# VH-VL binders against q9nrl2r1430to1533, part 4

Target 1, 104 residues: q9nrl2r1430to1533
Amino acid sequence: GGVHELSAFEQLVVELVRHDDSWPFLKLVSKIQVPDYYDIIKKPIALNIIREKVNKCEYKLASEFIDDIELMFSNCFEYNPRNTSEAKAGTRLQAFFHIQAQKL

## First folded at step 21 (VH-VL)

Design z19
Fold by OpenDDE, last read:
Structure z19 (fold): chain C 104 residues (1-104), chain A 124 residues (1-124), chain B 107 residues (1-107)
Amino acid sequence: as target 1 above (104 residues)
Amino acid sequence: QVQLVQPGAEVKKPGTSVKLSCKASGYTFTSYWMHWVRQAPGQGLEWIGEINPSDRYTNYNQKFQGRATLTVDKSTSTAYMELSSLRSEDTAVYYCARETYDESYPYYYYMDVWGQGTLLTVSS
Amino acid sequence: DIVMTQSPDSLAMSLGERVTLNCKASQSVSNYVHWYQQKPGQSPKLLIYGASNRETGVPDRFSGSGSATDFTLTISSVQAEDVADYHCQQSYSTPYTFGQGTKLEIK
């Protein structure tokens, strides 16, 4: 990937973070608050982690970046039933992401 | 058998507050989001906000400038919407509506059951 | 906020005619658009969810289509009981927003 892709990834992460429904995804889930989370979710990820990877230029392809974002949502839907606030937020945020990702 | 029951009407003076109720029955109250939508006479529908009865998480339409407060009473399966600093423009039918969802992607959320609405009249 | 614009504002049709109601979003809302029917003096009733999914119990003559910004509710053969206001709504992002509604009458 080039500088343009890096900038695009960075910008998209910023937009995701700023989204009203980003709150479940800003940081890794607390094991203290959700004791069984890491028993279920084996590849935890959050926007702050993804941002760090972007900053470190770890994404060489847009597909790699997209995969991590999709993993983040997949984790959310795996752990949270649809009627939860987290799942609903995730649904809206993912819809937003899918539209924005088309620009990558 | 799913039903949302709302009082028929409320009359309030400007500057006062009103707390509208929505009694849910026929389903697990805490398993579905509850929305509030109003409709001024001859106008379209306007979304006020949503609440998850399970964890009491809420989202509001910022147009109400914090005047709207959504709450729930799990013990009575009742949702409430309080609107403060009432003005004549708040005159409308206020609906509560249950939001259901699909289990399949893309997981649509939609209002499948509506109360009959409460007519709120704000007048001096 | 996402603006939903319906067209026409009102229309009068003859029994049995095909009715087409339009709803445009100010930005892409994917398929997160729902249609409601509101008969005079009644609360809204869900017709279509997710742009094209007919709610259980809704007559087959009602159908929805569209994606991104342009959505359509179609009544293949309008009946007398279809006299109502029709509302589109997006659930793509908060605040949820509705169109201004379309009033359908029978000539």
Scores: ipSAE 0.921, ipTM 0.963, lowest interface PAE 0.4, mean pLDDT 96
Fold by OpenDDE, fold request of step 22:
Structure z19 (fold): chain C 104 residues (1-104), chain A 124 residues (1-124), chain B 107 residues (1-107)
Amino acid sequence: as target 1 above (104 residues)
Amino acid sequence: QVQLVQPGAEVKKPGTSVKLSCKASGYTFTSYWMHWVRQAPGQGLEWIGEINPSDRYTNYNQKFQGRATLTVDKSTSTAYMELSSLRSEDTAVYYCARETYDESYPYYYYMDVWGQGTLLTVSS
Amino acid sequence: DIVMTQSPDSLAMSLGERVTLNCKASQSVSNYVHWYQQKPGQSPKLLIYGASNRETGVPDRFSGSGSATDFTLTISSVQAEDVADYHCQQSYSTPYTFGQGTKLEIK
């Protein structure tokens, strides 16, 4: 993707983190607080992990970056019913992401 | 039959507080978000905030600068909106509205059931 | 905050005419726009959700379209009972915001 893509990834992650609905996604779900989470979700991911991958230039294609973000949302909707606060936050954040991702 | 029942009217003086109620029936109260929306006379709709009755998570319109407080009583399936430091500009019909989503397209959250509204009049 | 602007503010149409109500968002809201009908002295009623999905029980003469910033509610053949205020709303981000409404009357 190049320097501009990496910068774009960094910027988008920053914007996602700053979003009011980012709170369920800032870091990995606590196994202590949610004991069964990792029995259900096999590929856990969070914005802090994605940010680290961006910083390490692990994303060579925008599609790879997008896939991880979508995985993050997919995990949320897999574990949380749509009427939960986490799912609703995820829905709005994902909508935001989809618009911003068009700029990549 | 899904219903949201609100009192007809409240009259308050400026600087006071009011707590409006919204009694839900005909559905599982904790399974649906509740919104509060107001409408000043002859004006459009204005979103106040939302609450998830299951965990009491809330989001507010910052326009109200912390004057609005949303709560629920799960035992009575009743949602409440308290508005403090009332002003004449707060005169409006206040609606509670249930939020739902389409199971086939769980991407949209929309208000499918509305209370009849409570007319709040704020005057000296 | 996202500003929703409806147009026109009011209009009077003849029975059977095609009615077009517009709603413009100050920024892209994807398709997270809903339309409500509010008849005089009544609470709002959901008509369209997600820009183009008709709520159960809503007559098929009502349709919604649009994406991003421009949305339209269409009544293919307006009826007397359609006299009401129509409100668009975005649920893309908080705070949720409504348009100022369009008043539809019959000539």
Scores: ipSAE 0.919, ipTM 0.960, lowest interface PAE 0.4, mean pLDDT 96
Fold by ESMFold2, last read:
Structure z19 (fold): chain C 104 residues (1-104), chain A 124 residues (1-124), chain B 107 residues (1-107)
Amino acid sequence: as target 1 above (104 residues)
Amino acid sequence: QVQLVQPGAEVKKPGTSVKLSCKASGYTFTSYWMHWVRQAPGQGLEWIGEINPSDRYTNYNQKFQGRATLTVDKSTSTAYMELSSLRSEDTAVYYCARETYDESYPYYYYMDVWGQGTLLTVSS
Amino acid sequence: DIVMTQSPDSLAMSLGERVTLNCKASQSVSNYVHWYQQKPGQSPKLLIYGASNRETGVPDRFSGSGSATDFTLTISSVQAEDVADYHCQQSYSTPYTFGQGTKLEIK
């Protein structure tokens, strides 16, 4: 929504990007490296896309921002089995996000 | 029965390297992460790092970054931890531990099976 | 690094008493805390995962609770075979860290 809320979204995205477990989420999954990903995941999203939406003021409510971040994690857990490096990174980054999101 | 078998003891001189082994059996080796944890005599537990045998992805405790190397041999279901530039302070029992996981939310990961440990003694 | 601080360092209990062991994290770790029992000369054995979930084969007298920064392991009726060190461990953030341990003795 407002300028203060937008700066909070930006700060949280920066914190997520800086987290050691952010590596699976920085950019959209490569179709070349993972050919079947987009057959399974219909609403792809990544931190760079979310950051662009924040910069373009596309989020009107904190819930909309939170929903995109949670969609990012949900996609990870839908595509990746629990024993994968991506799923474990997603679990730790999501736990970090849940604590940080309390500040919104 | 899930088992992690480690050699009982290793003796090394300061300044050398050691490569400790952990032989897994009774489960699909590439389906579970492996952790390494050490315990100096009379001290608590210290996490060294983790490795995913499937893709060989690793994370290290920064205290060991540059000295510890985790590897796996998928064909023998064996995990390895190599520690270089050994010091007397590295004298400890070194455990490998398998990490399992819950299949549904909340997605907990936890170390459910531990090896018996290898006592590494670093002495002049 | 997240510091896990256990209290007390040691305690002596009579058989059948209720024991509460404490673990405090230096920052919130949500519920990503696990408890291990380590008998003298043995490797750790998992008791509780995710703060409150009892591992298969662990006696019902062991239970865990807590969230965020404050966690407890409870033994409802201490038995002679419960003499051990008890460790808490967080898996919220790497490096994973353990508490220094609590030694349980029978008096």
Scores: ipSAE 0.838, ipTM 0.933, lowest interface PAE 0.6, mean pLDDT 94
Fold by ESMFold2, look of step 21:
Structure z19 (fold): chain C 104 residues (1-104), chain A 124 residues (1-124), chain B 107 residues (1-107)
Amino acid sequence: as target 1 above (104 residues)
Amino acid sequence: QVQLVQPGAEVKKPGTSVKLSCKASGYTFTSYWMHWVRQAPGQGLEWIGEINPSDRYTNYNQKFQGRATLTVDKSTSTAYMELSSLRSEDTAVYYCARETYDESYPYYYYMDVWGQGTLLTVSS
Amino acid sequence: DIVMTQSPDSLAMSLGERVTLNCKASQSVSNYVHWYQQKPGQSPKLLIYGASNRETGVPDRFSGSGSATDFTLTISSVQAEDVADYHCQQSYSTPYTFGQGTKLEIK
């Protein structure tokens, strides 16, 4: 809801983007580079999209923001086997997010 | 059974480089990450970096960035760590360690099998 | 880098005593802490992963607990074969870091 929460959302998104393990999540997966991705993942999302939704004040509750971030990780774990570099990056970035999200 | 086999010792002069090997057997080499960790005599453990043999993606401890290079040879199931511009303070036992993972939540990754280590001695 | 600080640096215990080894992280690492045993002249061996999960084949006398910044390895009844250095390690953030170790001796 309030302006403090929206500023906190932006700050958290910036911290996620700066994290070394953010590379799989910065932008939507390319259909050209990964042709089967959108056959498997029906609700795609990435940090650039989440950041735009924050900028446009599209999140009414902290839970809606958290849900989009968790969807981003859930998509990663659904598409990528556990031993992939993407899944391991997602695991570490999600752990970071869980600690930082306590500030919300 | 799962094994990581390393040469016992290497002796090098300062300013040279070394390429240490770690031969894996008893598991699918490309399904698990490999880590390199060193231990100077009488000291603690220091993480050098990790490599995913499947896609060769690497992460390095910043202390070793630019000097350490992790590679793999999938055909021989062998991991390598090359360290350049050697100094006497690089004298240590160098371990390779396999990282396994949980398939279900919580998704832990952890080093379950270690090689016996290679003692690298760097001296004039 | 996240500093992992172990205490005590060393201790000597009688057979059968309960041993408590501590590991403190300089910031929260959630549950991403692992414990290794390193017997004299040997490579590290995994004991506990994810703070509290015992690795297969590790005796029941070893247990782990803790979260966030404070972690404990407990040996409920120490045995002669437990003479070793014990290391904690965090995998929350790269670079992965180890504690300086605790040396356990039997007196």
Scores: ipSAE 0.846, ipTM 0.937, lowest interface PAE 0.6, mean pLDDT 94
Fold by ESMFold2, fold request of step 22:
Structure z19 (fold): chain C 104 residues (1-104), chain A 124 residues (1-124), chain B 107 residues (1-107)
Amino acid sequence: as target 1 above (104 residues)
Amino acid sequence: QVQLVQPGAEVKKPGTSVKLSCKASGYTFTSYWMHWVRQAPGQGLEWIGEINPSDRYTNYNQKFQGRATLTVDKSTSTAYMELSSLRSEDTAVYYCARETYDESYPYYYYMDVWGQGTLLTVSS
Amino acid sequence: DIVMTQSPDSLAMSLGERVTLNCKASQSVSNYVHWYQQKPGQSPKLLIYGASNRETGVPDRFSGSGSATDFTLTISSVQAEDVADYHCQQSYSTPYTFGQGTKLEIK
C-alpha cells in the first residue's frame, strides 16, 4: 500500500507496455474481431485498464496489482493455444514481469 | 519422424540475393515455429529470426532487419529465408530449426530439431 | 542484446571424468536457457532445455542447472563420443543469443 507502491506499479506497467511482446495485451480484445473471446474469458483485463487502475489508486496491496497482471497472462494462455503468436508473446512478457516484480 | 531437409550448398556473388529452403516432414508444419540461425566459419551461432507458419508472424534480429525475409509455403511444408544485398561476411552455414513447446507448466519453447544446414558462400 | 559468455573456451578431459561447463548471462534470463551439443561437422543437437530438463534420448550423464545469470552443464562421466562444441542459448528475450561455445576434447 501507499504512494511508494503506486509509483512502483506505474513504473512496472510502463516497462510492460514498452516490451516488444506487449502487443496482445495493450487493450481489451475486440469482440468484433474475436467474437467468441468473451464467451470463454469471464474476467477480461489489459494493460491500459491496469494502468488506469494504478492512476486512480485502485490497488491497495501489491498482491492486487500482481493478481491483475497474472490474470492478464492466465486469460491469454486459456484462450490461446501454446503454438499461437499471442501465447508465445505472453510467455516472454510474463517471464519479464516475474523478474521485474521482484521490486515490489 | 520429424525431419528438416536443406540443400547442402549455395554460391553467390556480393550484391545479389539468395532464398534458402527448409522442407519439413513428419509433423504438422503449421503447429510449430521455425527459426533460422547461422554460423560463420569457426564462429558461434547467430539467431536470424523466427516465423510462425500458422499466421506468418515474424520477429527478426535487428542486425538482419531489412535484409532478411522469412516466409513459408504451407502447401509444401517449406520454410524460406531470403537474404538480400549479400556480402562476403554472410558466408556461413544457415540452419533452420523447429521450435517445440511444453503443453504443461512451465511452458518452455525450445529448438528440438535442426536441419543439417546450407553452406552459403559469398565470393567474387 | 543479452550476452551469453561461456567458460572455459576449451578443455581436454580424460575418459570418465566429471565435466562442468559454465554459461553466464549479462542479465537475468530466469530459467530460459538451453544447451546444445555440436559434433564436428554437424548441426547442433538439443541436450537440455529450460536450464535443467534433459531432452528425450540424451544420456543420463548430461545434466543442467542454474537460474538467473549462472548456468552449468555437467557431464558426470565423459565418454569418447562427447567430443563436441557445447553452446548455451537464452530464449528469455529476442534476439535469441548463444554463447561462443566450449570445445570439449579427450586427452
Scores: ipSAE 0.823, ipTM 0.927, lowest interface PAE 0.6, mean pLDDT 94

Design z19
Fold by OpenDDE, fold request of step 22:
Parts: sequence; structure tokens; C-alpha cells
Structure z19 (fold): chain C 104 residues (1-104), chain A 124 residues (1-124), chain B 107 residues (1-107)
Amino acid sequence: as target 1 above (104 residues)
Amino acid sequence: QVQLVQPGAEVKKPGTSVKLSCKASGYTFTSYWMHWVRQAPGQGLEWIGEINPSDRYTNYNQKFQGRATLTVDKSTSTAYMELSSLRSEDTAVYYCARETYDESYPYYYYMDVWGQGTLLTVSS
Amino acid sequence: DIVMTQSPDSLAMSLGERVTLNCKASQSVSNYVHWYQQKPGQSPKLLIYGASNRETGVPDRFSGSGSATDFTLTISSVQAEDVADYHCQQSYSTPYTFGQGTKLEIK
């Protein structure tokens, strides 16, 4: 390996992870903690997965990267009612993402 | 009707602690976030923190450096804000406020119901 | 922290005049800005949420506009009962922050 400057996608993922409201999205939801999650959410995704895809250069278009992150938020809002801590965190993180994504 | 009831006033000495209460009624207490906001005399509003009564998740304004503690008693639908190491600068009206939300994007969260406030006076 | 700056600090208007209150964020907060009215000796009351949505029961003369960093609360025709302090607040990120408030009086 070697030292390289972060791509725009890598940098954005880093910013998302560092955000105070990223905690629900850092890794996939545990089946143990939430037994019914994967019965409802059919395309689970998290920031660690997105980061891995970025590292593997699986995103050729910004739209593909954006779609995965939007999916992550969509899953959150689908499973979690608005009053949950996860949903509220998701709302703030998504707002942050939308502003940052405009720079892509 | 939805309402939040707070005691009228508290008087404390510097260095002590105070625990303010906020009694909620007219809605499902655990279904809405509760916020605490204070207002010093003649000043603007200052956000202290938020708590989700359902899971007791909290976020605090770091300005308070851990002096503020938010709790809830679900059995009595009461929210509490404890402030320690009181200073004269903590003299203010302290409000609790319910935060509601929209069901649709962009999912606004906003404080739609406020308590009447508790005047905390900190003086030697 | 995001700083919300309101202007002017205070103003006195004649009945029926158009009132414009400004709120500026130190960085983009999208449209996650809310306005509260606080009459003397009372608690804040929600007027506008999400920059431009009028809360139920709020008179039509109140309106909100703006996005990103610049927001405005407008009273199309100010009434005597509108004497109050007005506060803007962002809910874009924690900590939530308020402007310093604008005091509105009637001449």
C-alpha cells in the first residue's frame, strides 16, 4: 500500500463518520439486537460498507455513491418511527450529507 | 390539551445544585423529545439539551461542560433538568419544550409546546 | 457551533406597517430554521417552522422565507398584539442555537 490523498467520496465518508449523528449508521444493524430488522429491510447498508465500496472503486458515478447513502437513510426512516433517536440522528446526518453532496 | 407545567421559581446559592421539573400532560410523553432552554434576564434563548423519554438518549450543549443532566420519569410523565456547580451566570428562566416532528421529508423537528418556565436565581 | 445573528436588535413600527426581521446563520443550515414569538412575561410561541411553514393558529400576516444562511420573518401588517421578542433557531445540528432575538415595538 501507500499514502494517497482522499478522493471526494472517501472524504465525504470520513465526514459522515465523524458527524455526531453517525452512530446509527456506522455498521450494519445487529440481528441479535434487532431480530426483525432484516425481515423489513431488504437492502441493508452502512457507512462501513460504503467505505469499503469506495476503497474498491466500485462507484464509477457520483450518483451511484449518492444512491447508496440515500438508501442508508431510507432504510433508517423505513424501520424507525420519526420519534426514535435513530430517525432523528438520520435526519440531521442526511441534511449534512445533502449539503456536502452538492460539492461532488 | 397539551401542556407542560413547571414550578415558578427556585433560589440557590453558588456551588449548589438544582433539579428542575417539567410535568407533561395531554399527550403520550414517551413519543416526543423534550428540550431544555434557558433565558438569562434581557438575553436570548440558550439551548441546554434534549432527551428522548422513550430510550433516555440525550444530547447536551457542551457549553455546560457536563453540569447539566437530563432525566425523565415515565411513570409520572415528568422531565427533569439538574444543573450542578451553580454560578450567578446561571440565573435565568429555564424552559422545557416539547419537540414535535413532520412525517414527511425533510422531517422538521421543532418545539411546538413550551412550559411556563422556572426562574432560577443564583446568588450568595 | 452555528451562530445565528438576528437584525435588527430592536425596531419600532407603526400599526399596519410591513415588518421584516432577519436571521443569518454562520453556515448553511438548509431550511431547518424556526421562528418563535415571545410576548412580555410569556414563554416562546412557535410561529414558523422549516423556514416557511406557518404553525397552526398563526395569523396569515406572519410568513417566513429563506434558505441556507439568510432567513426572514415578515409581518405584512403589524398589529398591536405583535409586540414581542422574536427568536430564530436552527435545528440543523447540535447544539441547537438561537439568535439573540429582535424586539418589536409599536410607535
Scores: ipSAE 0.921, ipTM 0.963, lowest interface PAE 0.4, mean pLDDT 97
Fold by OpenDDE, fold request of step 22:
Structure z19 (fold): chain C 104 residues (1-104), chain A 124 residues (1-124), chain B 107 residues (1-107)
Amino acid sequence: as target 1 above (104 residues)
Amino acid sequence: QVQLVQPGAEVKKPGTSVKLSCKASGYTFTSYWMHWVRQAPGQGLEWIGEINPSDRYTNYNQKFQGRATLTVDKSTSTAYMELSSLRSEDTAVYYCARETYDESYPYYYYMDVWGQGTLLTVSS
Amino acid sequence: DIVMTQSPDSLAMSLGERVTLNCKASQSVSNYVHWYQQKPGQSPKLLIYGASNRETGVPDRFSGSGSATDFTLTISSVQAEDVADYHCQQSYSTPYTFGQGTKLEIK
């Protein structure tokens, strides 16, 4: 087939991944590196997982997609104090997301 | 009291390097990001970069990428900015600034304490 | 990079007058804008953070407002000690960027 135009969700995920502050969110937190993470965070999620869900058309509503992204940020802020690099990156990325999500 | 102390002035020739220091006191050094901002004579402020003293994570203004290096010495609570390949255009007052934060959404980060600045003069 | 544009570049006001300084972002920065005061020969001093929050110790006559792209710093009744350059800054994304500054003088 020809060039396929990305859906709104796909496009937004691409933009999130390309953002300079996406590094804490690209994949799930390593249990080896952060042994207590999964004792605290019960619904882990990351951009690669969200991208897979988008590719599989698992999001029927924009709200479902938004909820997963917000969960990702919520997990970050729950686990990481404000002064951490992860939390600061999350703050900037979330601000970006909130503006972009208005287009959905 | 929270304080950031910087040397008064540095004079360098073009092509050389300079390493500016910023000694922090009155707070937990590793708990706050440190920023570097410069101001050329009669000009506005220009952001150079930031460093998290805790994990030494850095972000740079791409304008300075590869030429500016931010480091910290936790044992002395001192932040450093090294600028290489100096040019006359690098003549400016260089400030270090502590960035604080809010604990609640939307989690603002802002520079609440500034050093007195170091005047760097680059001339042949 | 996000460009912050301040206006006016300079202004001279009489004591007691209301002063309005503007800052415009080239794109939405939400409310991640901060204002700094820089008196002659001194370092910048934080006045307002997050568009509208006064830093501790800042006189009540200073206030900030705005969101998205348009921001304002207001001095309800300008005083002699308010002579300074005023800088707006966005922390929405890196690189952080400042406006070119507004110079405030008293007539």
Scores: ipSAE 0.921, ipTM 0.963, lowest interface PAE 0.4, mean pLDDT 97
Fold by ESMFold2, fold request of step 22:
Structure z19 (fold): chain C 104 residues (1-104), chain A 124 residues (1-124), chain B 107 residues (1-107)
Amino acid sequence: as target 1 above (104 residues)
Amino acid sequence: QVQLVQPGAEVKKPGTSVKLSCKASGYTFTSYWMHWVRQAPGQGLEWIGEINPSDRYTNYNQKFQGRATLTVDKSTSTAYMELSSLRSEDTAVYYCARETYDESYPYYYYMDVWGQGTLLTVSS
Amino acid sequence: DIVMTQSPDSLAMSLGERVTLNCKASQSVSNYVHWYQQKPGQSPKLLIYGASNRETGVPDRFSGSGSATDFTLTISSVQAEDVADYHCQQSYSTPYTFGQGTKLEIK
């Protein structure tokens, strides 16, 4: 949880946010716009929430940070059929994450 | 039978626009992404962009952003690519290609069916 | 943009020989590489997706391998109908990019 961990996790989150396929993951899904989302997804999470947790030093291990990012993708694939724009964006962003996360 | 039908040829003058069509049949049009790819004579393949017919979401190769516009007509199962401000360097065969996907991990997306292509010639 | 570089640019093979075509990415693209065959005067046809998965109806003499930056298409026993250009393509990052192609001929 120190400055060096914040820098590494922060840098990765910034890279994810800058990626063109980040748009489905920037904020939590709106219950108004997607009324059934929270009936299906019980552990919602998004990049803005993960960035907040990094800033507050809430991750004790790198594995906890990685688990939240992977949860974000698994939620996307659980809720969204494979042919949706959200699922395809998630697939490309996850592939990017897997390569970038090797640096941790 | 999955099929993508394109007109064989178009001839245009520099400075004009063209709207190329790709008529899909044999599958649920809105369930698969459509890509556009071009090939100049004797050259390799160049990706123009992609469109999801169900929500009309698009991504473009930035080389074509501002000149290329991808659209669909769901009622006729037809994809379109419009290219404006034509120049001689736009002379190429233009392909549409359907992208299919894996239902289970790993989640690959890949272009499994291609149209025959439209030869666009841009000349005075 | 990710550059896909194919080698050789062209080759001429005898019937029944083993052919190895290479494709190198300018950065890691994981396994998101696909191979297409384009016979003279025809549109591209998918052979291999996800580096190593053979598309339905593609003869088993075609196989793909590789990951990250180095990818290979192998034809175990070349047939006359295999005369074509072969293209690799990455789908890891937009814009999608293709290699310049390898032209295969029979001598």
Scores: ipSAE 0.843, ipTM 0.934, lowest interface PAE 0.6, mean pLDDT 94
Fold by OpenDDE, last read:
Structure z19 (fold): chain C 104 residues (1-104), chain A 124 residues (1-124), chain B 107 residues (1-107)
Amino acid sequence: as target 1 above (104 residues)
Amino acid sequence: QVQLVQPGAEVKKPGTSVKLSCKASGYTFTSYWMHWVRQAPGQGLEWIGEINPSDRYTNYNQKFQGRATLTVDKSTSTAYMELSSLRSEDTAVYYCARETYDESYPYYYYMDVWGQGTLLTVSS
Amino acid sequence: DIVMTQSPDSLAMSLGERVTLNCKASQSVSNYVHWYQQKPGQSPKLLIYGASNRETGVPDRFSGSGSATDFTLTISSVQAEDVADYHCQQSYSTPYTFGQGTKLEIK
């Protein structure tokens, strides 16, 4: 076998993870730290989950991949007021995503 | 009325540190991010960093190489910017600025209220 | 870092003329660009946020446009009180960065 380039989805996830504002999104929100999170957010998702789905080839269409990423941001903005650090990070990361997603 | 009040001026020697203050009033201090921006004489604006007074989360311009430290005192609604290892090129007017935000997408964040600035002069 | 480049560096206009100030980003910043007015001896004042949204209290003669990399601040009919430095800023990513500013004078 040989080394091949990451898929577009894989590459984008890598770029998202490396972004300075990715910290709220790297893993699922801890129920211990945020006890009411899962009472509000019914479809939790995070970059590690999305990465796993990419690795498992669960995304057949770019739209499916994009939907999960947008869900991730939607969850953030649903739960976090705009003045929170998480929301602000989400705003910048989402803006970045939107630019990068144009390449898909 | 929303106001950010800063001291007028500071004079420091190279190699020393300065801690500039920014007293906020007229709004809920913890509900808005605070930014620090400086302007050297005759130059443009330069972003130093931001702090969320609520959780004290910060982001810094790496240009300052860890010399800048942003803090807040919630009890006095005061933001602070400490700059260490001062150099002559740190001579500038230092502004604090409140950042407001939109409630809806695309969630703009922008500095809507500025302090009058503190002139920091670094000279031997 | 994203570089914001303003043009021109300075300009002198006659009263009532249309003024166009440009700001170019080194990469796409979507619409996350804001414009500030800084009169001599004063702190910056927000004029436009999100490329095209006029801040409350800002005269109608000020308008902003643009997206991605090219942004414009327009003064439809420049007034004497508009003498100032104008700064564009991106909030797309940290570090936030400003243009070098444009100095507007009246002839």
Scores: ipSAE 0.921, ipTM 0.963, lowest interface PAE 0.4, mean pLDDT 96
Fold by OpenDDE, look of step 21:
Parts: sequence; structure tokens; C-alpha cells
Structure z19 (fold): chain C 104 residues (1-104), chain A 124 residues (1-124), chain B 107 residues (1-107)
Amino acid sequence: as target 1 above (104 residues)
Amino acid sequence: QVQLVQPGAEVKKPGTSVKLSCKASGYTFTSYWMHWVRQAPGQGLEWIGEINPSDRYTNYNQKFQGRATLTVDKSTSTAYMELSSLRSEDTAVYYCARETYDESYPYYYYMDVWGQGTLLTVSS
Amino acid sequence: DIVMTQSPDSLAMSLGERVTLNCKASQSVSNYVHWYQQKPGQSPKLLIYGASNRETGVPDRFSGSGSATDFTLTISSVQAEDVADYHCQQSYSTPYTFGQGTKLEIK
């Protein structure tokens, strides 16, 4: 089949996933590993979920896409103190996202 | 008071390994990331890597091609940096540095406390 | 890797003069730039974090500014005790990188 150009959202998700600091965000947090996570985080989200939404064309506006990404980071910072590896990774990844999102 | 104490100097032959220590005191060791930075004579600073003493998560400068290994001993509040396959160009002062953040700006991580450094001399 | 380039490499100033040190990033690092002072024979000391935030205890004469790729450390009125090397550093992405440093002397 032919190769289609990735949308801006698709491309950004790819870049986020490839980032060295993406590991906390690749998939939803395991309830088994983190039993209290879903008691605290009410709107869980991860890059694989966002990628799926992109693939399904669920984002009609860039703001909707950005909101989900920001929610992902917000969840991280809500649950993890800033000195944790997850929070630090999130901080760097968010900084990267903010620069890349300017292209949307 | 917060301080990081390092040995004064190490002398090594090329091809050998060295393990430098950094003893932390005056704060909760596991609550702050530790960085290692070196400075060759008359040169700028070069980042080697970072470690979270809490979970021992690490990131390395790929320039060292796996020669650097960061570890911690939580019981003694000591961070270690091992460098293998030493070369003459590894001659430098090696610093450990505590990383912190401002509660008002928690997205900035910066090195607020530095050890006095260990001079590593690699010569045949 | 992100390259941080400082300028000038060295400068000599008279007491009381305004000093401007520059740091340029090879790509945007937002405002994730920090400045360190290193006096002769000493370890680096944090001056500014996040481009413009002065560390506690740092004299008011030190200030930082800039964003994206261009950053500046300013000493409004240089003092004798300010003789040192000054280093900029980005923490935007790993590996963290430093500039090559600027050497400040007093005439």
C-alpha cells in the first residue's frame, strides 16, 4: 500500500513516544503495581490511548489533543512528587511537548 | 549544613578503572538526584550522568559509551561514579552535585550543592 | 546533543562596570538554562536557575534573562569577588550540556 503522511498529531505522538523520557507515559498505570493510583487519578490517560484517539480521528481541534497531553502530565505531577523519576521524566517530556506543540 | 565530600585525588593507569565516592550529609539523601560532572584542566564542565538515589534510576551521557556507572549506597548516603577503560583524556576534576528544584517553579531542576571535586589523573 | 556556546571566552572589566555574559543554545531549550559561578580553585556555585531566577543568597547585582536559544547573565556592577569562570547549562534534555565558560577578570 501507499505511504500516507502522518498528521501533525500523529507525528507529535511518535516523537513523544520516541523521547527518552516517555517511559512513564507509554501505557496506563498498572492498578496491580500502583493500587491507589486510580483512587487519586480520575481521568487516566497515556500515550497509547492518545495515539489510538489520533488514529480514530477523535481529535477535531488541536486544543483537544493538547488537552489530553496536558492531562497526561497533570496526572503525573498530581500523583508523583517532583523528585521522583516519573515526575522528572514528565517535566522534560512536557518541556519538549510545549516546544513541539507550537507547530500545531 | 548540606555538603558533599569527595576524596582529593586519584591516580590511575590507562585501561584501568576508578570508582569515585561522594558522601552526602545534612539532608535526606534519597530525596535529591545526584549528578556527576567533570572538568578537564582549563576546560568547561561536562555532564556524565544522573542518578535518583531513591530508585537508582540513571541517565548517562552517551559520550562515555557505557564506561560510566553510577551507584548509591543509601545506608551511608554515598554516591559512586565508576569509570572504566580509563584514558589520558579522562584526566579531570570530577564533581558530584546535588540537584534540587524550587517549589514555586518545580519544573526547573538545577544543581545547588557541589562537592569539592576529585582530581583524577590518568597517565602511563 | 544541544550545544551551549558562551561569549566572550574571557573579558576584563573595571570595578563597578556592567558585565554581560552570553550563552547561545544550538536549539530551543525554552528557559531551562542555569548559570554557575566558579571561582579559582573552587567548585561551581549556582547563581541563576530557569534563565532568570536568582538562587537564594546570590547578590542582587546578578540577573539572568533570555529564552529559547539566547541567554544572558548580567552583573550590574562588577565587584572584585566576582572574578570567576561563569558557566551556562541547559537542563531541557539529556545529556545536560554546559557552555565552554566565560572567564571574568578585573582590570
Scores: ipSAE 0.910, ipTM 0.958, lowest interface PAE 0.5, mean pLDDT 96

